# Ledger of designs, part 7: VH-VL binders against NAD kinase (nadK)

Target 1, 268 residues: NAD kinase (nadK), of Syntrophomonas wolfei subsp. wolfei (q0aze0)
Amino acid sequence: MKIILVNNRFKENTEKKAQEIAGQLSALNVEVIIDNGLDEPYAGTVDFIMVLGGDGTMLRAARRYGQRAIPVLGVNMGTVGFLSNIEINELAEYLPLILREEYSLEARMMLEVAVFQQQSLLTRVFCLNELLLRSNSPRMLSFALEISGQKLEPYRGDGLIVSTTTGSTAYSLSAGGPIADPQLDAFIVTPVASHIINKRPLVVSPEREISLHLLEEREAIIGIDGQIKMDFGAENRVLIKRAPHPLLMVNLKAKPFFTSIDRSLQRQ

## First folded at step 1 (VH-VL)

Design b47 (framework fv_bermekimab)
Fold by ESMFold2-Fast, scan of step 1:
Structure b47 (fold): chain C 268 residues (1-268), chain A 122 residues (1-122), chain B 107 residues (1-107)
Amino acid sequence: as target 1 above (268 residues)
Amino acid sequence: QVQLVESGGGVVQPGRSLRLSCTASGFTFSSYAVHWVRQAPGKGLEWVAAISYDGSNTYYAESVKGRFTISRDNSKNILFLQMDSLRLEDTAVYYCARDQLRFLEWSPGDYWGQGTLVTFSS
Amino acid sequence: DIQMTQSPSSVSASVGDRVTITCRASQGISNYLAWYQQKPGKAPKLLIYAASTLQSGVPSRFSGSGSGSDFTLTISSLQPEDFATYYCQQYNSYPLTFGGGTKVEHK
């Protein structure tokens, strides 16, 4: 068995903990590859991915490895989040189940984001939560939204979010989007500070293709999962569609999504 | 109006710890990444650490890796910097700054606090 | 780490003068460069971001230019309130790094 251990190089004691876990796995004849985010993703075949950290580390792991159809387990390292399944102090208890492949999988849809300059593909990335189009200045954007080739009336405002259902509790929620069951597959399209009063969030089929481009030259950015930033101008177009593979999240322990989000909303 | 107020600075002794705080008001704190930047007396600005809007990602300068820990409490609108194993080189005014872009990292600080002074005994 | 080299370290100038400050990155940073103004005893103030975009409320006498590795801040006609220290900062990648600063002082 070969396992990728994904950690965050900037968290205190995370590298040391990753090394300790790698030692334990090696003693059980498991080959371990450590990914701390600095190098290129491991190119070889692996059987399992273990993510040590919070939601941000899981988002990075999903972008790097999510399209490989390999089980991914989120192990929380102290900061409570929505994408981890077990706590680090529970790992020893669950490790035999992991090694015997005695767990269930939850499929979480991902976005494929392709950015063009004129007709040339500049980049293609995958993400678990959302794509954000926003102004990189105080000036509002004027932009076009197309859904499966159907052109909507122009948007005026600070931007737009195209989110997965997993991302419904991230930036989309803050912008007024609905809370979605992460077991559903859908795009959630949420305007950011629209000047048109009746522009509502849309929930659309994940089989649709979504296209965005600026109608006026403005300084704008495309943001991916809150971690990747790309310049976006009037010569650019972004195409968003369902990624070919969902992220396969390991479920070793029941996690009550709706009660967790309800409690979170009552705090702030 | 946007306001950031640092506190927790003072005179420290060799090898001790300090925790700095930065209290935010006038904006949705939970939507912004925030930074700690320091300035030694008579010297330039040095970026120290940053934390994403939800606390899931943290970033550190090489000079403080393994000694400092950045964290936040979004329910209280407070940013923290836990400073362990303090050295004379850590003597500086520590500023907190709000990342210009909502929900994204890697942008300049558009609003800054007044700073809190950390001095080393001797 | 990306090293930011700022020059000159100080300039002596009079009101009405044109002041030019340069900043050089050790690696390409596209346009991910900001300029800050700091007055004695005060926190830094963001002047320019994305190399050339003026922050809201900043006077038009300030301008920025450059891309890749070489950048310039220009004050077209220095005013009394402009005597301060100026810093460039790259925000292309972590760790974020500042230039050493340029002090604009009275002749």
Scores: ipSAE 0.006, ipTM 0.435, lowest interface PAE 12.1, mean pLDDT 86

Design b48 (from b4, 13 letters changed; framework fv_bermekimab)
Fold by ESMFold2-Fast, scan of step 1:
Structure b48 (fold): chain C 268 residues (1-268), chain A 123 residues (1-123), chain B 107 residues (1-107)
Amino acid sequence: as target 1 above (268 residues)
Amino acid sequence: QVQLVESGGGVVQPGRSLRLSCTASGFTFSSYAVHWVRQAPGKGLEWVAAISYDGSNTYYAESVKGRFTISRDNSKNILFLQMDSLRLEDTAVYYCARAEYSSSWYTPGMDVWGQGTLVTFSS
Amino acid sequence: DIQMTQSPSSVSASVGDRVTITCRASQGISNYLAWYQQKPGKAPKLLIYAASTLQSGVPSRFSGSGSGSDFTLTISSLQPEDFATYYCQQYNSYPLTFGGGTKVEHK
């Protein structure tokens, strides 16, 4: 068995904990590859991915490895979140089940995001939560949104979010988007501080293709999962579709989504 | 089980029209982009046209633009290529192919191909 | 249009040989390149996509490398069933374009 252990190099003690867990796994005849985010993703075949940290570390792991159809387990090390299944102090208890493959998998859709300059592809990335288009200045954006070739009336405002259902509780929620059952596959398109007061979030089929481009020369950025940021100008276009593979999340214990989100909203 | 089967090829006269069909079975046709690729006798592969999974976007090689029209009927699992104003240089075996999923927006590798249908001219 | 140039146009090889085929794009295509194998009278078969990712079911003796504008297909130990014509194809932008093909034939 070969496991990738993903940690955040820049969080206190995560490298030390990763080394401790790698030692435990090696004692059980498991080969461990440590990914602290600094190097290129491991290119070889692996059987399992264990993510040590909070939701942010899971989002990075999903972008690096989510398209490989490998089980991914989130192990929380402090920050309460939605993407971890067990706590670090529970890992020893659950490790035998992991090694015996005694768990279920939950599939979570991902976005495939392609950014162009004229006709040239600049980059392609995958993400679990969302793409954000936003103004990087005090000026409103004017931009075009196309859904499966259908051109909508121009948007005016601070930006737009294209989210997965997993991302419905992330930035889309803060911008006024709906809370979506993560068992559903859908794109959620949520305006950010729209100038047009009756622009509503859209919930659209995950089979649709979404494109965005600026109608005026403005300073804008695109953000991916709140972690990657790129400049976006009038000569750029972004295309969004459902990624070829969902992220396969390991479920070792029940995590009741609706009661968890309800409690989270009560605390806010 | 997964198959693409072309039909509609044959002998044609210059300037006439011909419609090719490609019938899909064994997979969810409406979830895949599909392509037409041709090969003239003794020559290499030439991409002709593509259509997105929902039919909203179509793409054409410059040599066929304005003469050929790609379309699909997802309820019947059929891809079409309507070929108008046919020229001698359109002589080829025409393949339909589905896009293999990968990390590509345009077209990942084409992982399932039909057997091809021959379009030729009489004299 | 992006032009794809394959070299060589043909190569004579024996079973067990290492065969290398190159493909050059007229502009940068990142890793949006596929390799196909075609045997006489048959449809092409996908071998590699994303420049280096082996298609499921394709033997490990096939490998791809490269990025940007220069790409290579390698067959590490040629088998009898590998005598065929090989094509590269870019899918960075429409129109999609194929290389001219490389015929791997018996010595």
Scores: ipSAE 0.000, ipTM 0.390, lowest interface PAE 16.3, mean pLDDT 85

Design b49 (framework fv_bermekimab)
Fold by ESMFold2-Fast, scan of step 1:
Structure b49 (fold): chain C 268 residues (1-268), chain A 122 residues (1-122), chain B 107 residues (1-107)
Amino acid sequence: as target 1 above (268 residues)
Amino acid sequence: QVQLVESGGGVVQPGRSLRLSCTASGFTFSSYAVHWVRQAPGKGLEWVAAISYDGSNTYYAESVKGRFTISRDNSKNILFLQMDSLRLEDTAVYYCARDHIVATTPYYFDYWGQGTLVTFSS
Amino acid sequence: DIQMTQSPSSVSASVGDRVTITCRASQGISNYLAWYQQKPGKAPKLLIYAASTLQSGVPSRFSGSGSGSDFTLTISSLQPEDFATYYCQQYNSYPLTFGGGTKVEHK
């Protein structure tokens, strides 16, 4: 069995714990590849991906490996989040189930984000939560949203979020978007501080193609999962569609989404 | 919602061929091993065949080996069972079932289709 | 082939009863055993895997135990919807094999 162990080397206790776990897995004749974010993604075939950390580490793992149809387990290291299934102090209990491949999988849709400069593709990236378009200055943006070739009335405001259902509890939630069952496939389109009163979040089919571009020359940023940041100007366009493969998330322990989000919202 | 829908069953004559299909929706079909399991009228479950998520490994019950061929088309989310040299003892409801674990070897079945009946004319 | 023997072949019970179904493998299968419920005219439904792990959404009145060669499925307090046929299945070795089934019927 070959496992990629994804961690964040810059967190003091996380790197030490990752090495400890890698040693335990190697003692059980499991081949371990460490991905601490510094090197290129491992290009070979693997059977399982174990993510040690919070939601940020999981988002990085999903971006690097989510399109490979490999089971991904989130192991929480004490940070608050929705993308982990078990806690680090539970790993020893569940490790035999992992090694025997005794777990269910939940498919989570991902976004494919293509950024163009006029007609030239600049970059293509995959993400699990969302793409954010936002102003990078005190000035309001004016931008166009197109859904499957249909042009909507122009948006004016601080920006827009295009989210997966998994991302509905991330930045889209703070911007007034709905909470969505992560088992559903849909795009959630949430305005950020819209100056137009009737601009509401939209929930649309995952088969839709969404495009965005600026209508005025402004300083703007495209953000992807809060981890990738790119300058976005009037010469740029972004095309968003459903990624070819969903992320396969490991379920070892019943983690009820609705009660978890309810308790989280009550604490806020 | 995960769905598996079988089709292609019917009335056949002994020695003939029949192809069953199973159309999958609501999950990433290419990431799961899938199985055929049959049940003769009034009898128990019998595993028939399995195919790995990428189609590289196939598995067969001894009773059907050499007569049945399992295959899949991941671009269309369809599982097939080609049934050649059919015998009266092949009479059964044939279920398409999804393997619970993404692996190269089959395990157990977390979702099942409604089944398609294969019977023989007298 | 690993032979899976279920007992009893049928059991008569009333709502509220504790029902125990046993499954015996002809050789050791560790905990590589699943349990299914099948209602008349319906496809089977996964209840338990890895001998004792409840599938998500399955009521807690269902429990599984055992390892090696002897396994049990227990329904602690039978409900009207539990009258069905139950099957065990080993996935330790090829070919995959099922038990003969246990029908839980009204007294």
Scores: ipSAE 0.000, ipTM 0.354, lowest interface PAE 23.3, mean pLDDT 86

Design b5 (framework fv_bermekimab)
Fold by ESMFold2-Fast, scan of step 1:
Structure b5 (fold): chain C 268 residues (1-268), chain A 122 residues (1-122), chain B 107 residues (1-107)
Amino acid sequence: as target 1 above (268 residues)
Amino acid sequence: QVQLVESGGGVVQPGRSLRLSCTASGFTFSSYGVHWVRQAPGKGLEWVAAISYDGSNKYYAESVKGRFTISRDNSKNILFLQMDSLRLEDTAVYYCAKDQGYYGSGSYPDYWGQGTLVTFSS
Amino acid sequence: DIQMTQSPSSVSASVGDRVTITCRASQGISSWLAWYQQKPGKAPKLLIYAASSLQSGVPSRFSGSGSGSDFTLTISSLQPEDFATYYCQQANSFPLTFGGGTKVEHK
């Protein structure tokens, strides 16, 4: 059995714990690859991915490995979040189940984001939560949104979020988007500080293609899962589609979404 | 500096065919949709046809649908309009125009050529 | 097809005047509307796109407003070079359609 341990090396406590866990797994004849975020993703075949950290570490793991159809387990290291399934102090209890493959999987849709400059593909990125288009200056943006070739009314404002249902509790929520059941596949399109009264979030079929481009030259930026930023100008176009494969998230422990979100947002 | 130069217009007889060309320079031709718009002498503008940046989508006005064919050659920066079964009411100056939207789906002709006249003999 | 109706068909104005031209779509077109200026013997020039966005290089005295079905082009202080015919055009759906034009003439 080969397992990738994903951690954040900039947090000292996670690096020490990753080494400890790697040692324990190696003693059980499990081959361990440590991904601390600085090197290229491991290119070989693996059986399981264990993410040690908070939601941010899980988002990075999803971008690096989410399209490979490998089970991914989120192990919380003390940061409260929505993407972990067990706590680090529960790992010893669940490790035998992991090694015997006694768990269920939940599929979570991902976005495929393609940014073009001229006729050329500038970059292609996968993400679990969202793409954010935002102004990078005090000026509002003017931009066009097309859904499967249908031109919507031009947008004026600070930007737009195109989110998965998993991302519904991230930036989309902060911008006024709905809370969505992560078991559903859908795009959520949420305006950011729109200056056009009555621009509402849209819930759109995951089979549709969404494209964005600027109508005026402005300083804008594309954000991916809050972790990747790239400049976006009038010469650029972004195309957003459902990624070919969902992220396969490991369920070892029942984690009812609606009672969890209710407790987090209503019962602080 | 965006430049579009139409050619191929002339005097034609009803029922005949004519092919118009438009040569583009000063912008990345393959990144923009392009339009044909016509104007009859002393009359208003009439949109005729458009083609997407990659040639995969073509659009026509009802009055020309089935008779005119729009095409492009991105390797040579040339737009074409093949006009079949020409009628007296096709008399007009034909303008070639670049779409405003970069990778856009065809919305606004923003830069136009000087036009080429299509007219009929007696 | 979406029909575009412009009014008036002509307007007489003097330099310094405020000129307003209207355009009505036969159905809702959101803000997918452009305004063009055409001088005799010349190709049209794009002035405004997306109902209210001024094209680069176009003087600020030109402005557009409206959404849905009713749109206006305003020239705040008419200059000698502004005597021309103006056209609206909807870009909501194919086929694209132009209004009949409004001639802005001296007097």
Scores: ipSAE 0.007, ipTM 0.457, lowest interface PAE 12.4, mean pLDDT 86

Design b50 (framework fv_bermekimab)
Fold by ESMFold2-Fast, scan of step 1:
Structure b50 (fold): chain C 268 residues (1-268), chain A 122 residues (1-122), chain B 107 residues (1-107)
Amino acid sequence: as target 1 above (268 residues)
Amino acid sequence: QVQLVESGGGVVQPGRSLRLSCTASGFTFSSYAVHWVRQAPGKGLEWVAAISYDGSNTYYAESVKGRFTISRDNSKNILFLQMDSLRLEDTAVYYCARETWYYGSGSHLDYWGQGTLVTFSS
Amino acid sequence: DIQMTQSPSSVSASVGDRVTITCRASQGISNYLAWYQQKPGKAPKLLIYAASTLQSGVPSRFSGSGSGSDFTLTISSLQPEDFATYYCQQYNSYPLTFGGGTKVEHK
C-alpha cells in the first residue's frame, strides 16, 4: 500500500507529526509520500491520501489529488472545521481500519473551472468549495451569467460565487447563500452585494454549464477556494462544469453535518 | 499595464517644503485608494499616508500628521504629497502604492512605483 | 498601533535551501497580513495577501500561513532570484504597519 500524507509544514508541529506517522506506516510495510504543498503533486499511483490539518489543507489536497478517485481522509490537527473526519489523537485507533479498508466513502462534487482569453484556454483547475468572481476595486461589476446557454439579465454588484454544496458553508454562506446538504450534487450561484435587490441565490443542476464574462472593462479577479487568485478582464470568459470525478472522502466515524453547522452558527 | 511614477524628490534644507507627485496609468485611478510609503536609507518600510478613491478621507502616520498633506486630482490621475516643515528624519525614498480590495480578503497594496528620493543638504 | 515583529533580521542561505520567516502582530489581525519582496534598489513587490493567498504570477515555492497573531512565510527551495529582503505588513487597521524586514543573503 502507498499513502500520501498531505500536511501544512507551518501549522503547529505538523511536519514532525507527518514524519512520526510516516515512520509508523513504514513499519507496517506502507510506502509513504509526504506532500507539504511545496513541490508538484506526486505523479505516481497511490492507494490512500491522509490530510493532516484543517479545511485549508483539505482544499489544497482536493485540488491536487481530488480527480484521481483515491480515498481522502481528513485528520484534524486542532483547528475546528467541516472537512476533517477524525482527530490526530484518534489516528492510532483508526489506523487498523484504514489498512483493512474498513470505512465508507462519501462522494463530494468538485468544480472544473476553465478560464479563456477569447478562444485560448489560459488555465483549467478543479476546486472543492467555489469560484469567486470579484471586483478588484470599489466599483461594482456588470457581468453576464449564462446557464447552459440561457442568458440571464445582466448582473450588477461586487461579484458572484459559484459553489459546490460542500462550499455552501464557505464564502457562499457569507454572501447570503443557502446551507446545502453536502451529499447533494448541485451548483449554488450566490450574488455578492448585488445592486438588484431581487437577485437571489440559484440552486441549479450539476449537469449544467455556467459561463461568466464582464460586460464592460473592469479590474476583476477569479478566486478559487479562497487560495488561488487570477486576473479577470473583459477579454476573459470562465466556464464552470461539474468535475469528472468527485472527491472521495473517508468516513471512519459519524460526523453529523447539520449539528456541526448549527453549533458553528450559534457561536458567531 | 498598471504603472505608478513618482517625481518631485530632491535635496532640501530642514524646515523647508517639498511636493511629491505620483502619476498613475493603466487603470481607473478614480476607483482606487492610494498610499505613500517611505523607506529611510538602509531601513525598513514605513507607511506615511493614504487617501480614499474620491479624496473624501485621508489618513496619516502620527510622525507626519500636521506637516504632510495628501491629495489627489482624479481628472489628471495624479496623487500628491505636500511635505511642510521637513526634518532630517524625513530622509527616505517615497513610494506611492495602489490599494486593492477583495471580499473576505480586505484591502492591501498591490502595485508600487519606483520611488523618489528626498534627502537633505547640510 | 499594531506592532509587527519579524524574525530573523537576516538569514544566510544557499540555492535549494528552505527558508522560513516569521511575523508576530502585537494584537489579533485575523488574516489581514501581506508579504512583500524587495530587491536592492527596487520597489517592494507583493507576494502574498490575506496571510496565505499567493499573488498572481508569484512562484508556488512561496507560501504563507497563519492567522490571528502569528504568521510564517516559507520559500521551499530558494532560487538565485529570491535573495532579497522580505517584509510582512498588517492591513487590519490604521496606521498600516510593517515588520522590520528579513534579509535573505548568500551563504
Scores: ipSAE 0.000, ipTM 0.362, lowest interface PAE 21.2, mean pLDDT 86

Design b51 (framework fv_bermekimab)
Fold by ESMFold2-Fast, scan of step 1:
Structure b51 (fold): chain C 268 residues (1-268), chain A 125 residues (1-125), chain B 107 residues (1-107)
Amino acid sequence: as target 1 above (268 residues)
Amino acid sequence: QVQLVESGGGVVQPGRSLRLSCTASGFTFSSYAVHWVRQAPGKGLEWVAAISYDGSNTYYAESVKGRFTISRDNSKNILFLQMDSLRLEDTAVYYCARDSTYEVYSGKYTYFDYWGQGTLVTFSS
Amino acid sequence: DIQMTQSPSSVSASVGDRVTITCRASQGISNYLAWYQQKPGKAPKLLIYAASTLQSGVPSRFSGSGSGSDFTLTISSLQPEDFATYYCQQYNSYPLTFGGGTKVEHK
């Protein structure tokens, strides 16, 4: 068995904890690769990915490894998030089940984001939560949204979020989007500070293709999972599709999604 | 208006260390990934190292991994390359180059829209 | 690593000539390819990115084409300032790799 431990070396104590866990796994005849985010993703075959950290570390792991159809377990090391399944102090209890492959998997859709200039593909990235289009200046954006070739009336505002259902509780929620059951596959399209009263969030089939382009020359940015940002101008177009493979998330214990989000909203 | 200026090159002996610097001006340095690319005399271009806009991710060519360390100081708009255990094969002009995309976390999928004029690293023995 | 092979390694040409340089990737890189011009003693300058998109300020006599593994840079009518070495670069995956270069020189 070979396992990748994903952490961030610059987060307090996470690198040291990753080394401790790697030692424990090696004692059980498990081969361990540590990915602290500073090198290229490990190119070899692996059986399991263990993510040590918060939601941000899981988003990085999903971007790096999510398309490989390998089980990914989120192990929380601090602030409780939506993408971890167990706490670090529970790992010893669940480790025998992991090694015997006695767990269930939840498939979480991902986005495939392709950015074009004219007819030329500039970049292609995957993400678990969302793509954000936003203004990078004080000026409001004017932009076009197309859903499977259907042109909607122009948008005017600060931007737009195209989110997975997993991302419904991230930036989309802050922008007024709905809370979605992460077991559903759908795009959630949420306007950011729209000046048009009838521009409501849309819930769209994951079989649809969504495209965005600017209608006026403006300085804009595309953001991916809050971690990657790219310049976006009037000469650019972005195409968003469901990614070829979902992220396979490991369930070792019941995840109380609805009660968790309900408590979070009441505390705000 | 965008300018990258390298410094720190010189004549060194094998096994020694050298630190290169690249000072950026005319753009928001903290918003761009930046790279080192080298060129041996009379030869082609070879990518050496990259650092993400926030310094959280670094990448190295296999030939320099474990010997070179890329870092940045966003408060001073300076990129560094610490070169340890220098070998004769490291003889080259070292260029500082800007990533094509604003605020790239991973530094992947990039071409170089602006380059410095380079600083020469050479050896005596 | 993705190997980038340029041909020819050098070409002798006269002002007004059409010059074609090819670049081949050892595996598919979609359109993640850039072209650079380097004059003696100077840093490389970006000409084309995304295989065919001309950088702002670059003369229209330069054009790029290709997708997947085979790419071409064309100079439709060579000017005196175009005598230089040209490099392709893939940016589909790390490590970033360059072609060996094509020197365009006077006959």
Scores: ipSAE 0.000, ipTM 0.402, lowest interface PAE 12.3, mean pLDDT 85

Design b52 (framework fv_bermekimab)
Fold by ESMFold2-Fast, scan of step 1:
Structure b52 (fold): chain C 268 residues (1-268), chain A 124 residues (1-124), chain B 107 residues (1-107)
Amino acid sequence: as target 1 above (268 residues)
Amino acid sequence: QVQLVESGGGVVQPGRSLRLSCTASGFTFSSYAVHWVRQAPGKGLEWVAAISYDGSNTYYAESVKGRFTISRDNSKNILFLQMDSLRLEDTAVYYCARGYGSGSYYNPLWFDPWGQGTLVTFSS
Amino acid sequence: DIQMTQSPSSVSASVGDRVTITCRASQGISNYLAWYQQKPGKAPKLLIYAASTLQSGVPSRFSGSGSGSDFTLTISSLQPEDFATYYCQQYNSYPLTFGGGTKVEHK
C-alpha cells in the first residue's frame, strides 16, 4: 500500500507530526510519500491520500490529486473546518479501518478551468471550491457571461464567482451566494459587488459550460480556490465545466453539514 | 500602481501601546496575505507578523507573541498592527509588505511590494 | 528557527566588478529563498525568488544560484546604482528569517 501524506510546511508542528505518522505507517509496511506543497505533485500511483491540516491544505490536495479517483481523507490539525472528517487525536483509532478499506466515500464535484488566449489554451486547472474573476485594480470590470451558448446581458462590477456546491460556504457565501447541500452537483454563479441592479446568484446544471471574457481592457485576475492567481486580460477567455472526476472524500464518521453550518453562522 | 503606505509611527514611552496602519491601493487587498517586517536603526530585517488574505490565520515572531496583534479590514484595504507593552528593543522602522507568488497558496512566499516604512521610537 | 548566515557582511567594490554574496541556511530549505536590495533610507526591493528566478524589471546582471543550504547572489558587472545592502530570506517555514545583510560599498 502506498499513501500520500499531504501537509503544510509553513505550519511547524504539522511537519513533525507528518514525520511521526509516516514512521507509524512505515512500521505497518505502508509506503509513504510526503507532499508538503512546495514541490511538484507525486507522479506515481498511490492507494490513498491523507491530508493533515485545515481546509486550505485539503483544497491544495484536491487540486493536485483530485482527478486521480483516489480516496482522500481530511485529518483536522486545529481550526474547525468543513473539509476534514476526523481529528488528529482520532487517527490511531481509525487507522486499522483505513488499512482494511472499511469506510465509505462521498463524491464532491470539481471544476475544470481552461484559460485561453484567443484560440490557444494557456492553462488547465482543477479546483474544489471556486473560480473568482476579479479586478486587480480599484476600477470595476465590464465582462460577458455565457452559459451553454446563451449570452447574458453584460456585467459591471468587481467580478464574478463560479462555485461548486462544496464552495458555496467559501467566497460565494461572502459575496451573497446561497448555502448549497454539497451532495448536490450544481454551479453557483455569484456576482461580486455588481453595479447593475437585479444581478442575482444563479444555480445552474453541472452539465452547463460557462465562459467569461472582458469587454474592456482592464487589469483582472482569475483566482482558483483562493490559492492560485493568474492575470486575465481582454484577449483571454475562460471556460468552466464540471471536471471529469469528482474528489472522493473518505467518510469514517458522520459529519452533519446543516447543523454545523447553522451553528457556525450563529457564533458571531 | 500597486502601493502600500504605512502610518501611525511616532515617539512612545516604554510600556505604552501604539497602533500602526498600512493602506493598500492598486490591487485587490482581500486576495493577499500581508506582513509586518521591522528594521532597527543600523540593523537588518526582522519578520514580525503575518495575516492570511481572509484574516483567518495569523503568525507572529516569538519576540512579539502575546504583545502584538495583527488584523485587517478588507472593506477599507487597511492592515493593522496593535503593539502593546512596548519595549525599547521594539525601536525600528516598520514596513508592511504583500506576500506574493503566482501559483502560490494564500500563505506568503516572498515580499512585493513593500511600503515606505514608519518609524517607532522611544522617549527616555 | 532556521538561521540565515550571509557572507561577507560588507564588500568594497568598483563599478564593473563582479560581486558575489553567499547565504547559508542552518538546515535544508530546498530553493525557498529570496534576495532583496535595500538602498539607504528606502524600503527593500525584491530581486530574486525561488533561489534563481529574476523578478520582472530587474537587470540581467543579477543572478541567483544554489539549493538546499548554500546560495549565491552574483552581480556580474557592478553599476553605480547597485551600491546597496543585500538580504537573503528563507520562506521554507515560519518564522520567516532574513540573513544579516551584505553592504556593497565603494572601494
Scores: ipSAE 0.000, ipTM 0.388, lowest interface PAE 16.7, mean pLDDT 85

